VHH binders against Pyridoxal reductase, chloroplastic (PLR1). Designs and how they scored, part 5

Target 1, 350 residues: Pyridoxal reductase, chloroplastic (PLR1), of Arabidopsis thaliana (Mouse-ear cress) (q56y42)
Amino acid sequence: CSNNTSNITTFKPLKLPLFWPWQKVKMGPLSVSPMGFGTWAWGNQLLWGYQTSMDDQLQQAFELALENGINLFDTADSYGTGRLNGQSERLLGKFIKESQGLKGKQNEVVVATKFAAYPWRLTSGQFVNACRASLDRLQIDQLGIGQLHWSTASYAPLQELVLWDGLVQMYEKGLVRAVGVSNYGPQQLVKIHDYLKTRGVPLCSAQVQFSLLSMGKEQLEIKSICDELGIRLISYSPLGLGMLTGKYSSSKLPTGPRSLLFRQILPGLEPLLLALSEIAKKRGKTMPQVAINWCICKGTVPIPGIKSVRHVEDNLGALGWKLTNDEQLQLEYAAKESPKSMIQNIFQTR

## First folded at step 1 (VHH)

Design c27 (framework vhh_h_nbbcii10_fgla)
Fold by ESMFold2-Fast, scan of step 1:
Structure c27 (fold): chain B 350 residues (1-350), chain A 123 residues (1-123)
Amino acid sequence: as target 1 above (350 residues)
Amino acid sequence: QVQLVESGGGLVQPGGSLRLSCAASGFTFSSGYDYALGWFRQAPGQGLEAVAAITSSGGSTYYADSVKGRFTISRDNSKNTLYLQMNSLRAEDTAVYYCAAVEGYWFSDYDYWGQGTLVTVSS
């Protein structure tokens, strides 16, 4: 205890007990937690090794997130491999409906789903019907955010306008509270923003791969555009599919197809992983918590994936503190010095 | 420049009531940006304890277990003022009470602090 209380304004604020709920951030008309969770692993047998026996633990993880003030959950109509296509939406809907933690306040959860730009979705009416199908699987009457999963501009530019009209109709019909996009590059982001503005529809969010492994010139341009136009950037894969956790090495790879990517990229991440480890140890935090906190420090809303109760427990520790400007620069410099980074998503437009 | 100024502290008997006020300048409670406002206290020889918070999103309120049911946090956007209504006061509520504000997504690192106001619960 300090003997001089007269100079309380001369010291930095102290860390507070975690009994305080998280502050919400504005995302268009929505109020969301500063970190959300992605459900890409739910129903994904090939990349994430999903099994239906995991559903009870996933439900516990979902409840833990709610208890700690998380209200943003991201899914997609294309999530779930093979026979389990749409399973992520079905599981999220089931968990929301059955939640004891929500106590009848199911509408407090902000559900963000993404509609695939499939080549057979050729009319705005078909795209609106995709939204209705997602609402059915989720067992809700309205989405928080309806998102276009990727742009068709590079291969089917005429289809793009049809899909954009579909998003407008979803908003006008009250099926979604807000509209967003995913995997849109700088040029297409400006174009859709301007189009939606002419139709009286605000563009709420832009979801892109953004992390210490994915902070190239395009990501920085997207972030700048988002800040200028009042769009919230939702950062997906903030942990690089798990590469930034510090749990893996050339001798300890994850199971499944992800191991092929890790074998090629991990050896080239040594400077970044060292910097993450050093800052984590200095702060009494984990490497995932530092990586997620970095995304929040950049003004984005990261959506790390839920695979277990442990993932949620760890990721929640990314909240309630901030990296200094010097720590952020140290991480960014280490990322630049690393000879490898994440491969840009093949659906990412220019 | 953000400034917070507390008032309303003083001596009160056990079981009594006090209302603390925090006048804010340099930002407005009706602005279109994210923020949270809170009350913290520091008892003699103890660390800083969070008491109550209110957010910009719908005015959601949160309380420490030690004050739930006794204290009420509120704000008046037209007066740019935060309040803490303290009822059924106990000797253990004796502390210097601080008003704090955080802007953006920083929820535990309150960026702006007042000078504090002393509350003494005693005969």
Scores: ipSAE 0.000, ipTM 0.213, lowest interface PAE 13.1, mean pLDDT 82

Design c28 (framework vhh_h_nbbcii10_fgla)
Fold by ESMFold2-Fast, scan of step 1:
Structure c28 (fold): chain B 350 residues (1-350), chain A 123 residues (1-123)
Amino acid sequence: as target 1 above (350 residues)
Amino acid sequence: QVQLVESGGGLVQPGGSLRLSCAASGFTFSDYWSYALGWFRQAPGQGLEAVAAISGSGGSTYYADSVKGRFTISRDNSKNTLYLQMNSLRAEDTAVYYCAATDYGLPYEYDYWGQGTLVTVSS
């Protein structure tokens, strides 16, 4: 009934546009690569077996990412274990400062860090000081994005208002170019957006667990709210801690605590893993590349974790092409047919 | 209310030149500094083909192998207009040419499209 001239191109075989190296995604006032990298593994001795001897390879992986147009790096003040707490920020800061590839253009890197909602952070001033401590560890004067790592609404709602005021002050003092949140559910996402708006602060990003293993009702609702309010969704764990890589099976589990989770979930993922494998083979791509590309196709900015040059090389292959709508549907139905999925993070609010 | 309007199409002889223009309204090129702008074409009985693209900063360009060295993409932010200078035209360049724009920079199909302008290369 209406003029469908805009649909004419969809009735013919399309040669999709190639990815261009300069291709960027708007995220509030920021221009970021369509995929970033998470540094959660850096300093994590328990789950990833981090050792300081790995630092040279991590620096090489960082340089490779920069050389290929990646400018978004996500970290947190809580990343690292024991005496290595804060190590992720310290390593990222060192790599940025020492980068030969940047040649004095260190400010072109968008650093997103997350501030933990620790029980002793009871004043907005303490939260601003957490930001200053992160800037010190990162050896930079200003963050791209300052994020609240999780909401306290379910157990300490009065503390949450204090933390929100801290985010406002970080922005007003010029310590961060933009503010974001992590692990916020649909209701709290709207509430913080509105709160910040009344204070003249735009909410730039919402970071949540989002992948083919984590696309439930809540994730879809968060995505809808983000689209409506102009917030960019940053998808963490886009590979399901490695379950979507095709590297693991019931007979080949990872070492450490992840093996318990994999033992419970991996056997129930056969339909999804087969669909990922089929599409990867048809496209001349890897299963991780397909899984990351799916997140991008949904309009999110995935931040897969890196431990090596090889991981960066592989993940970069997620860019420059697009899954068709039919392929996306095949993956989504295969995920629904799979009897297992990841449980939502316990810190994610309503 | 984003709108793209192409002009400059027409009949030209092989080896000739033609300049296409794409006038944008509802947004300015400078408002979307990260915006990718491009030209696509569709020949009779064929699929849509990417021809050329230019970054929001204007610092990077892409060209299809079939047009490299012959076509030049450019933009004028003050006139809010994208151009495609087509030199050494061949019969195989006959197509409807579309201007397109995307504000995401993701490997999506472009978000905004013009109505198209016909270019016919024949003697």
Scores: ipSAE 0.000, ipTM 0.166, lowest interface PAE 14.9, mean pLDDT 81

Design c29 (framework vhh_7qbe_3)
Fold by ESMFold2-Fast, scan of step 1:
Structure c29 (fold): chain B 350 residues (1-350), chain A 118 residues (1-118)
Amino acid sequence: as target 1 above (350 residues)
Amino acid sequence: QLQLVESGGGLVQAGGSLRLSCTASGFTYAMGWFRQGPGKEREFVASISWSGGSTYYADSVKGRFTISRDNAKNTLYLQMNSLKSEDTAVYYCAADEGYLYWSDYDYWGKGTRVTVSS
């Protein structure tokens, strides 16, 4: 961003560039941990089987992440289903407010939320009001990053400029420290960057599906553009909805709607899963830790989901070490030799 | 409240073709087709992004079925070619306002019956 930033300073000395949680990375004016966490599962009854009885464990998982130096948490105003819509933001806000681990430093948490491009959000003022509603649910005065959840360019191009103006106003009013986008492809990413630049607003982040299952030509083009323009890529679904965990096989599918997707893709992932397993075993790490570490090695900030204390414990093991260039290439070639990969998100633009 | 109305079902001979339509009462994001055959569970058939730029198909229909949409008419289509007896089912249109394709479908039609005879 063109303005000064307020940063969290850690007193741990920077000795080795091994993705320690205290080795913060720049994201526009922000200083964030090399890995964040997503809250997509919070309030999602259909895909993730969320129940309100899980809230105590989610709070414990959140505290564990904070204790281990994680300061980036991604949510969205659309996270939650039915009566629980907005639940992810409400839970995150509650956890931040009640956190004893933060010891009054609630402002040190970087909250990134995403505003849905709903068809009834037809004015920039409505989009600014969406931001204010998110701030109310989160119980904070300012967001770290305000993001447009997806592009409307392909079906409602006139609406998109209105939403972009909304992002400009959020920034100018001080409601967000930085602005970002989600599910933007190479062409659309350049267009919004240039548009925001003419308005004096820097584009801080681009959140896209990026993993060993999603490293195709478009993802590499997005990464190249991000590097050229000083945008940080936030990699979502770094574990491929769970396919890279080693937990599932064609004979051991997840329960619920994901089983259909897994039936189509998982049998074609054997070379990649074998390579992940071999490197994990060699390093004394888990397959998810290797997959997440790979995303960090590519210069992205992955946001695996917070689902339980166990998942956070495991994912934290992705930090404090680094895959060699040879290990990265081994994984990339194994992914290319795998006959299947992740289906592109339907909201992804070109 | 969003309503989805399917049409185009009927009786067709094996090897024949049918085009199903689904008209929405308003704007939709992701849309898809599901089917339920006699004595079987409901299964996914195909989905399409809001722009029409991304499609996903079940392996059993890949190469035979084509999903498309006309956003000006709020209408989803399923072009079914080289029909087999196994394609006999009630076909359901689904739509969401959400972020993901088929996993967050909030609205469902009542279905249209397709019978494929030998």
Scores: ipSAE 0.000, ipTM 0.110, lowest interface PAE 19.9, mean pLDDT 84

Design c30 (framework vhh_7qbe_3)
Fold by ESMFold2-Fast, scan of step 1:
Structure c30 (fold): chain B 350 residues (1-350), chain A 119 residues (1-119)
Amino acid sequence: as target 1 above (350 residues)
Amino acid sequence: QLQLVESGGGLVQAGGSLRLSCTASGRTYAMGWFRQGPGKEREFVASISGSGGSTYYADSVKGRFTISRDNAKNTLYLQMNSLKSEDTAVYYCAASDYYFGSLDEYDYWGKGTRVTVSS
């Protein structure tokens, strides 16, 4: 019996993960995905145009991230506009609690929140209570990482010691699995590391502005210190608030306050945006995916922001591949040739 | 709803020149020209960034064709010099929602303009 038709064997496609378990990144006692997500846009009406009608899509985006192995989500007690009531933490907590994908394994999600160095947080006990308030809003018993949002060294140095003692107590009381800092420069990073080490507390993370737009001497020095001391750098604004997406120009600016920054910086980014576009074309990838992948290749854990399902879907494509050393160098040279870069965060310490 | 309208196509003698134009109904970002010749797949010809500062050309047209734009008039141009019979094709204007575009990320397409190069 012969037939002249071709045989096609079809089966359900094998579902391959975007990354393997051994590609997870060690962050103190934690094992995290190579990329996390930030929730700065959640509840932020002024900078990101948040509306409550977006909540269903944000929950879908969160579930998509979980399905693809993302386990690190960064938030802050100061995130959310209008009411200053921890709206971002409340939304993340709701999504974790209601998650069908987690099915009682809520502890598998690493929640990193940041505690603001508000002028009225003058005792270590008040700072511990800030942590307890975040746990209440998130509806969890323990944080993965409790972070100090910025240093007070330049204007209230006595307050900083109090906040550091608060981090120590959070760890000792089991409220956080690890502690971290945000917006700490090279000098203060070494100081807090040593302070915590003498008290038996590991400093696991340093969150700073780090991207192809933020590769100044200080960022590179912070990265070097992190590598030396076993601290993981969490790179925030890996897409430069959207400037590295290729979606914006002088004639197509984002709405809101970002348009002021874009008007000043975006025209000076042509060499970098061209290099991103060329590598993206060569790789069959998007410009955001290349920019995020660059952060990962540098040994950082980027936390691009979640605004929509499409945003998460695109950013997930930054995983499962690596830029060559030559491609990384091409991007870095193009960044140096660009006459503009991101301005330093005003809370960044020395 | 963005619309792209190509013009400037026609019959031209081998070795001659022709200038194609593409007018957009609104602001555009990365733009490009593609063509499809008789019995061939659609192929890339040239692209230009949103600012006009960066251009890329297919090897087959490099040195003969020049892509340019006038953003004040929402118009894209393709100056074609030293035309060959192999350049006979329908030429399509494409626009992207990205400033620089990527391999296949063109969101808007014109209906095309015919170019015939006679010998």
Scores: ipSAE 0.000, ipTM 0.173, lowest interface PAE 15.1, mean pLDDT 84

Design c31 (framework vhh_7qbe_3)
Fold by ESMFold2-Fast, scan of step 1:
Structure c31 (fold): chain B 350 residues (1-350), chain A 119 residues (1-119)
Amino acid sequence: as target 1 above (350 residues)
Amino acid sequence: QLQLVESGGGLVQAGGSLRLSCTASGFTYAMGWFRQGPGKEREFVASITWSGGSTYYADSVKGRFTISRDNAKNTLYLQMNSLKSEDTAVYYCAKEYSDFWSGYSYDYWGKGTRVTVSS
């Protein structure tokens, strides 16, 4: 053939996945990747410096995650600053709809969204309508996981029962494949599990702050409850807002409001940061990869935040290997020797 | 920090009933009862989780003893029915807690309450 200028025959083997199908994690009726991604930064102008000019990079980061087998993406109806309220859901929905990698298989993505416990959400019907509004922004007909973003038990206990009835109705109407909660402490987690179970609704997931920087007695109790009741713990802030990356020191702080928190906590983290650095060097990995891998080794599904293609590339390196028990203990002892830890989330219940 | 205080022990006739209680300070996810008879090793009696969704009983007490808890009062109970002479023992309230930093589980024990069943 006169149009064939190539005289080179190359056989290229298929690229191996970062994880095998049997390494996917059961989460109620769902099968999810061992790590997901959070979208808190998408539309957040104050803490994360979001600008619409970033949307192309965020879409590239999303596609890279999909290409590498990630199928769990966490968002919330409250994500987005001011007029951009709901922007995280709108961007995620746009990226799923436009995805060339999915090519008509949009239902293979497990979308987990969180519904805010706003004081004006006083009926179960209003809460179901919050779910419908999220589906509209996401441009999908069913969520993987519908989550209550925080508990109202400490200040509006009657409202909480109404919101729980809303979760029941979302499940019964087929608007969500599974239900979950976020920022629930040990006592409230058991109470909602039992409430939902008596109504034929399994509690699939509990999303809480969980990292080497957030391993207090409450986190241990929540993890124990999750293991006993068959609930999957979704670990948010697995990198401690960036403190576990090794990018920052007492002399090299981030700009913006995070610098105040970092000034208080970072000087007390030297033992933990040293242990992360030593294990990372020994393994040929980065400190974020070690910190995320630790969360996976504890049986949780971490959802580190995406801001760029580089963040996704680095975080994907947390997959395909495991820390030994001795390495996990070394990190845990180093964290115990660190006199500082993250402050408990204000929305976290008992 | 976490204290367990047992009460309700005493002398009871064979075939009778007795209810033991154990008050815990702070949150307790899983709790249980153990007993130690004269000249014997401490043995498991029953355990229960926070929700009451999981209960376990020793074969020797199954069908006669019922474990329960009142989370509002932070209190664990053991309802003992159809008591036998072999149930005579010091009954201990216990909680198991896994210490993540040390990598070991720790048991918290009360001082015990004595139960004597007369024939």
Scores: ipSAE 0.000, ipTM 0.113, lowest interface PAE 15.2, mean pLDDT 83

Design c32 (framework vhh_7qbe_3)
Fold by ESMFold2-Fast, scan of step 1:
Structure c32 (fold): chain B 350 residues (1-350), chain A 119 residues (1-119)
Amino acid sequence: as target 1 above (350 residues)
Amino acid sequence: QLQLVESGGGLVQAGGSLRLSCTASGSTYAMGWFRQGPGKEREFVASISWSGGYTYYADSVKGRFTISRDNAKNTLYLQMNSLKSEDTAVYYCAADLSYFEGPSAYDYWGKGTRVTVSS
């Protein structure tokens, strides 16, 4: 246990939190950049059109994020379509191992993976083995955060207790530095927090759909609980699957299955998209940068998806500045006056 | 510097057919066709995924137009059948190099090819 801080130049603290990549935020025992990146698209052929020929470009995007101080990367054992199941973890592990930018500092990357609540995962031992399989695919000895991907409370409540015990065992065995959950609603979030506390395991993170397009009563209740209990909210889909980018309209739809969702929701977002556009123009920023910055202003850690070098470069511009309280209120008011919002994730519990 | 070159436009009688082509100077991800009629704003016509497995059409052309691509030739096609006078426009090929988020206002555009449908 040694530290090198006594030989490091003392820097004056910044009075205003401008969300620079070096201004790490606490997430349980972890220190993470104010924004991370998700890998939902990696290996997903159906929703995102993934092909293995894209891997070199994804690796370049990953390196760009690292070079700019991003240290949180989110994946899942269920990411990857069909025979490519687990491909997201395999690619992330390969990129970390091969990284020229890390140069032996691979352990400085915080890897957060999610374990699916599959119906055949009926023992805590099977769930621990799921964690070991993820570590094997990622080619690392320890995860930053091991997460339960969704709750079984609504359809298999006895299975959920087994999965929770599995999370406890992962932590006790040192396979994960911290434990988190995904798609947990307010009621189940409190229940798992209390359960883990009785077992001596802190609940580090709660990952939920959270954006200007997903700030309903449930999201606000989850955020309030997180603040009260010292849990960090990880906001997924901070751009609403791309609807908040300003790149799409009724005449400019995304390719693939997302266009069905966009046709239904996008026309009802005009007040919000206008407010995002106006603030972006005033600030010399892009609409995605404003939408991501808003999530950070709310005290969450957003994880926009790594899709290309171009998208990573743009999203990095969400850091190093802060929306005013008036700008945040303007966006929230515009979101409330918009007749449409994102469809709630079907896996999210009460 | 990606270049897109459209071809196949021309004059055709109502009820006729035309096939438009667009050749890219390199590989692309999301591709689509847009058009701009006289005194009108540019509107979406059709889009296609990289694999060609997913296609989307504007309601005004659905059932009449078919979008397809040949990735080996870096070429996009639009087969236009049962043409109407309202289809008169300059047709633009658009492409994005973004791999997973679909057409993001399309970063690359051709110069357009003119289609005139006589009544």
Scores: ipSAE 0.000, ipTM 0.127, lowest interface PAE 17.8, mean pLDDT 83

Design c33 (framework vhh_7qbe_3)
Fold by ESMFold2-Fast, scan of step 1:
Structure c33 (fold): chain B 350 residues (1-350), chain A 120 residues (1-120)
Amino acid sequence: as target 1 above (350 residues)
Amino acid sequence: QLQLVESGGGLVQAGGSLRLSCTASGFTYAMGWFRQGPGKEREFVASISSSGGSTYYADSVKGRFTISRDNAKNTLYLQMNSLKSEDTAVYYCAAGEDWYLSSPYEYDYWGKGTRVTVSS
């Protein structure tokens, strides 16, 4: 205080935000940061080597994201392995509730969760109860986005209609502010959009694998449909599980199960990795920042995983600037020249 | 190719202090300390970012242990204070992947370990 000369406080200089309020992205009734964060790794011991000792680091990373204006966090009721099933939602809920940065403004966080299309979820009431269970684990009264995690159209089409009715009921009961889908291909995306519209429910978001490693014909068709129907594409795995970071090579593979995937794909990515490196050096940015920025430039909202404070710090550097059209084309041509791309999720529908 | 060499282990009385060092043969990004006690799996102790600006600790050692690094010397340190019998373990230095600073799964390079024994 300038009026108290005996107890002078040092005022922190105003830091310019990484993005401005008008750069927020519309998702139905929601206004979200141009990048969000995913929590797939939280509680996942098999693919990500999760340990409870990580929880303090993850909470610090979460607070850093909030401090820098990130308000979209994606989770799922199936995240967490074995006895830790549902752990991702429990941790996110704990971090939101305990947040010193939010200080009673917990409702400013947009929580997007995904409900698994488990074979025993055979009634719309069971699906609504899945939503209520997620709300309990998250310790919140309403979700920002309630999502169907995958389509059952290819193996249980009658179940899918039941799950769609469940999404309608979640929205009508006020349990979710918006509804979305994950792993829906072009054909099923149009069908669910039209179904929900007949029930007075707008389809807000479509979450699919989308990155410089996943810009094949299907991804481009999904993006086109999203743009046409007013659906926001949430791009998951924007860094290709780490392949676009520039930290890995044939002589430096990640440990564990990801190593198998990297052995198959990484040798075929040289043109793309070189283009990412060239643009990163020219811009004074990192390769992950360029790869994430490309997703944002395409009009998607990427959700890279929260794994550490350092990774959140690096990913935040993807905000506040934009690749030129020529730089985007350079990356896209390099990706097309690369003989390998990411494999599709096994639940990805037509 | 990259080699990590730990030093500083030994016998110490409960309540005492010990400083571990780990020298790398070249530049490293993320670095950490892990330990393996008798009859237990390898567990996380502490990690540090490439710049040294960010540090992370297991709850069991927070407030007692301090991790630091000297990049000019390619050396990682672990200052261990207020040692307990539960801290008895072989301590491993690790360097590797930036994705998880607390998972042994994400570290590519490991030292051979240095033994710390805390007597009652």
Scores: ipSAE 0.000, ipTM 0.179, lowest interface PAE 16.5, mean pLDDT 84

Design c34 (framework vhh_8dlx_2)
Fold by ESMFold2-Fast, scan of step 1:
Formats: C-alpha cells, structure tokens, sequence
Structure c34 (fold): chain B 350 residues (1-350), chain A 119 residues (1-119)
C-alpha cells in the first residue's frame, strides 16, 4: 500500500586516505603505493617510438618514482617489439639492481609481470618456466605478482586450465608472492577465483582497462566483483593512451598508430574533457592528475606508463589529495554524456 | 513504463523451499543488474543478493547457503530460490533494478510479494 518506485542511492562507506605514497593499500599479501607505474612503452618501437638512447631518461624516471614512495611496477614477458621482446623486464631489472635509492632493499619493490598465453605454452611446467625466464631477465629471485596476461577461455579452454595450474605451481614453489590475472571479464574472473581458492591459492589482483574512458558495464561489473571477492583491481591505461591529458586535439594528434584511434574517439570526448579541465583548474591540478585520482577514488590501483621524467613528475601530483564525491559524479556523468569511449581490449574475456 | 512484478509468495511451512519470480517490462532487461531485497515485519530493508547482466551472482554472506538467484533473459524474469525456510524469513520480498547495472543505485522497485513462514 506504499509507493515503492524510487531513485535511491544505497550507502557505501568511503575510505578516507589522501592517497599519499606512504599510505599503502593492501593487495593480497602485498602492501603497495596507491598508484604504480607500467613499463609497456619500454622497448615498444611501434606505439611509443622506443629507442635505446632513452634508457638513461627512463632510469631517472624510475628513480624519481622510487624516491617519491612508489613501490609497484608492472611489466610483461611480451613487452618489447620484435628483437626487443623481453626488453621491458630487462630494463626494469637493471634499474632495480642499480638503484641508489634501494641499496639492499630491492625486495621492497613489488614487481608485477604478466605471462603471455602463447599457443605453444601447453603445459603447466612450460608456464612455470616462463616465470623463471622472467625472473632471470628481471634479475630477482621472487616476483611480487605473477599474472596471466589474457584468458584463452573463448578459443582454447583446456589450455586455460593448464595455465591456471601453472599459476598454482608458481605460488607453491615460492616464485611469486601472489598471483593475478589481466584482461579477465566478469564470468572468467569468478571462475579463476574459485579454481584457485579450492587449491589454496588466493587471487590477488585483476588488471583491466579502467578509466573515465573505460567505465562501461563490463568494467563496473569487474570492479564490483573485485570488491566482493577481495581482489584488487589494477587499472591500466588510466589516461586512455593519452586522450585524457588535454594535450591533443584534432589539429594536434600524437605520432604513430595512436593518431588513427584518436581521430575516431577524441572528437566525441568534449563533455568529459571539459569536466576534467574545470575540476583541474579548480584544484590547481592537471587533467592527467584528476583522471588518475579518479581511478584511485574508485579503489583501483592505476599504473600509468613511464615514458619520461616529466610524465612521472606530473603523475606523482595525482597523490596527496582526493576528489569529492560530487566531483567524482560530475566526471562520471560527463563520461556517460560523451558519445565516445575507449575501444575494449580484444583479449578481454567475458 | 518500467514495471517489476514479484510473484510466488504465500504461506509456507518451516524447512520447505519456495521460488519467487519477478517479471520485468518496459526496458531492456538483459542490460541491467537485478537485486532481491526483503523487509521483515518491524525491521529495516535487508539485501539478499544480486545478479549482473553477465549472470554473475553475489549474496549477503548470512544468506548465501540458503538462496540462489537466477535470471531468464528470454522471458525477462528474475528468480529467487529459497531453501530451508525459517520463521525469521517471513518478510515482503522486493526485486529492484540497478540504475548503473553494476552499482548499488536502485531506480525501480516492485511492489513486493509476502512470504509467511508458519505452521
């Protein structure tokens, strides 16, 4: 006998840290900075124009991140184009080993690497050996997080079970402190969580494309699942490959293959870019800092890419403050109003 | 235009099972996450669980072993299967639509169906 139709918001408690680098967040058994850094540009000649002459600058950028309390660095065994395959892991390993800031505390750096689901990786032993190869390139004896780079469920479901057993063995052998997945959709995320749990292995992290450009139904469902199951979402491409930086327009596109993607998406982002610009100006911050801070406010750990010292310096300004709930909603509504969003990663499963 | 209609309630004896249905109309059902919520006499709302458009389900931990939520997108119907019913399960049961399809923002509710667990 009452009106039961309503637009109602349910109460959810918010965490209140200001996201300082020393205010670590739990990620399984690990304690990580609220923001990490990705190294996919290291050795990538096609998308990022990598050259070995950049190595000194990348090392300086890495040291700057460490000096400012960043302890999470994400890489992959497939990072590096052509002959430079594995170069990202080799460079990260070199920088950790040579670090003046670490001086015998190399174990304080949480290294997260991803193992490619290559079609020839057909045994759990081969997958464990992929982990050992990564440890060799990184010059470390244990990974923070060993991750499966993508699911084979849609085309090779029997291979996926073998790769999952490989993750179990890596954990049991002490080669990794935690295990995670990348590009897993809602259904497969629950399945691997349950598979690992029955074998005594907790699923620590789920790495997916997540940003103001990638907050569609699937991303939001993955986030809800992560929260429910105690999995930390690692948000990759938190700046939409650079589209959320405010640096680009129809008259100023990036060089290389990204320009084609920007031509399709960037013109449809005006409401979101305007909202980002307004909040950035109000806060005395940059648009990338606001976009990254939004990811942290959602309870994710973003891993923007290290490309230069200037990129690290700017991204560090995403820490030490927090967007209000109203500012977060303003950005979310602006993103929903924008007619374009990021193209979903082709490796992301259901 | 948007309507949610619960059915299947009634008087049931303790220890028995009961399945509730929620018929949805006026929107693209398979685009939305759906929730079950109940209210016992003189008490507040208690969340039972939800099912996302993908089919993934989450339950209130205190109820997880006693309930199962499912959906049939071909008939726009949401289901709640309840087992081992107790007197404490006496309540009005509501289905609700999640506005953002993965958040806890509910924009439409049904009128509810009464379940009375009594001998």
Amino acid sequence: as target 1 above (350 residues)
Amino acid sequence: EVQLVESGGGVVQPGRSLRLSCAASGFTFDDYAMHWVRQAPGKGLEWIGNIYYSGSTFYNPSLKSLVTISRDDSTNTLYLQMNSLRAEDTAIYYCARDEYSSSWYFDYWGKGTLVTVSS
Scores: ipSAE 0.000, ipTM 0.279, lowest interface PAE 14.5, mean pLDDT 84

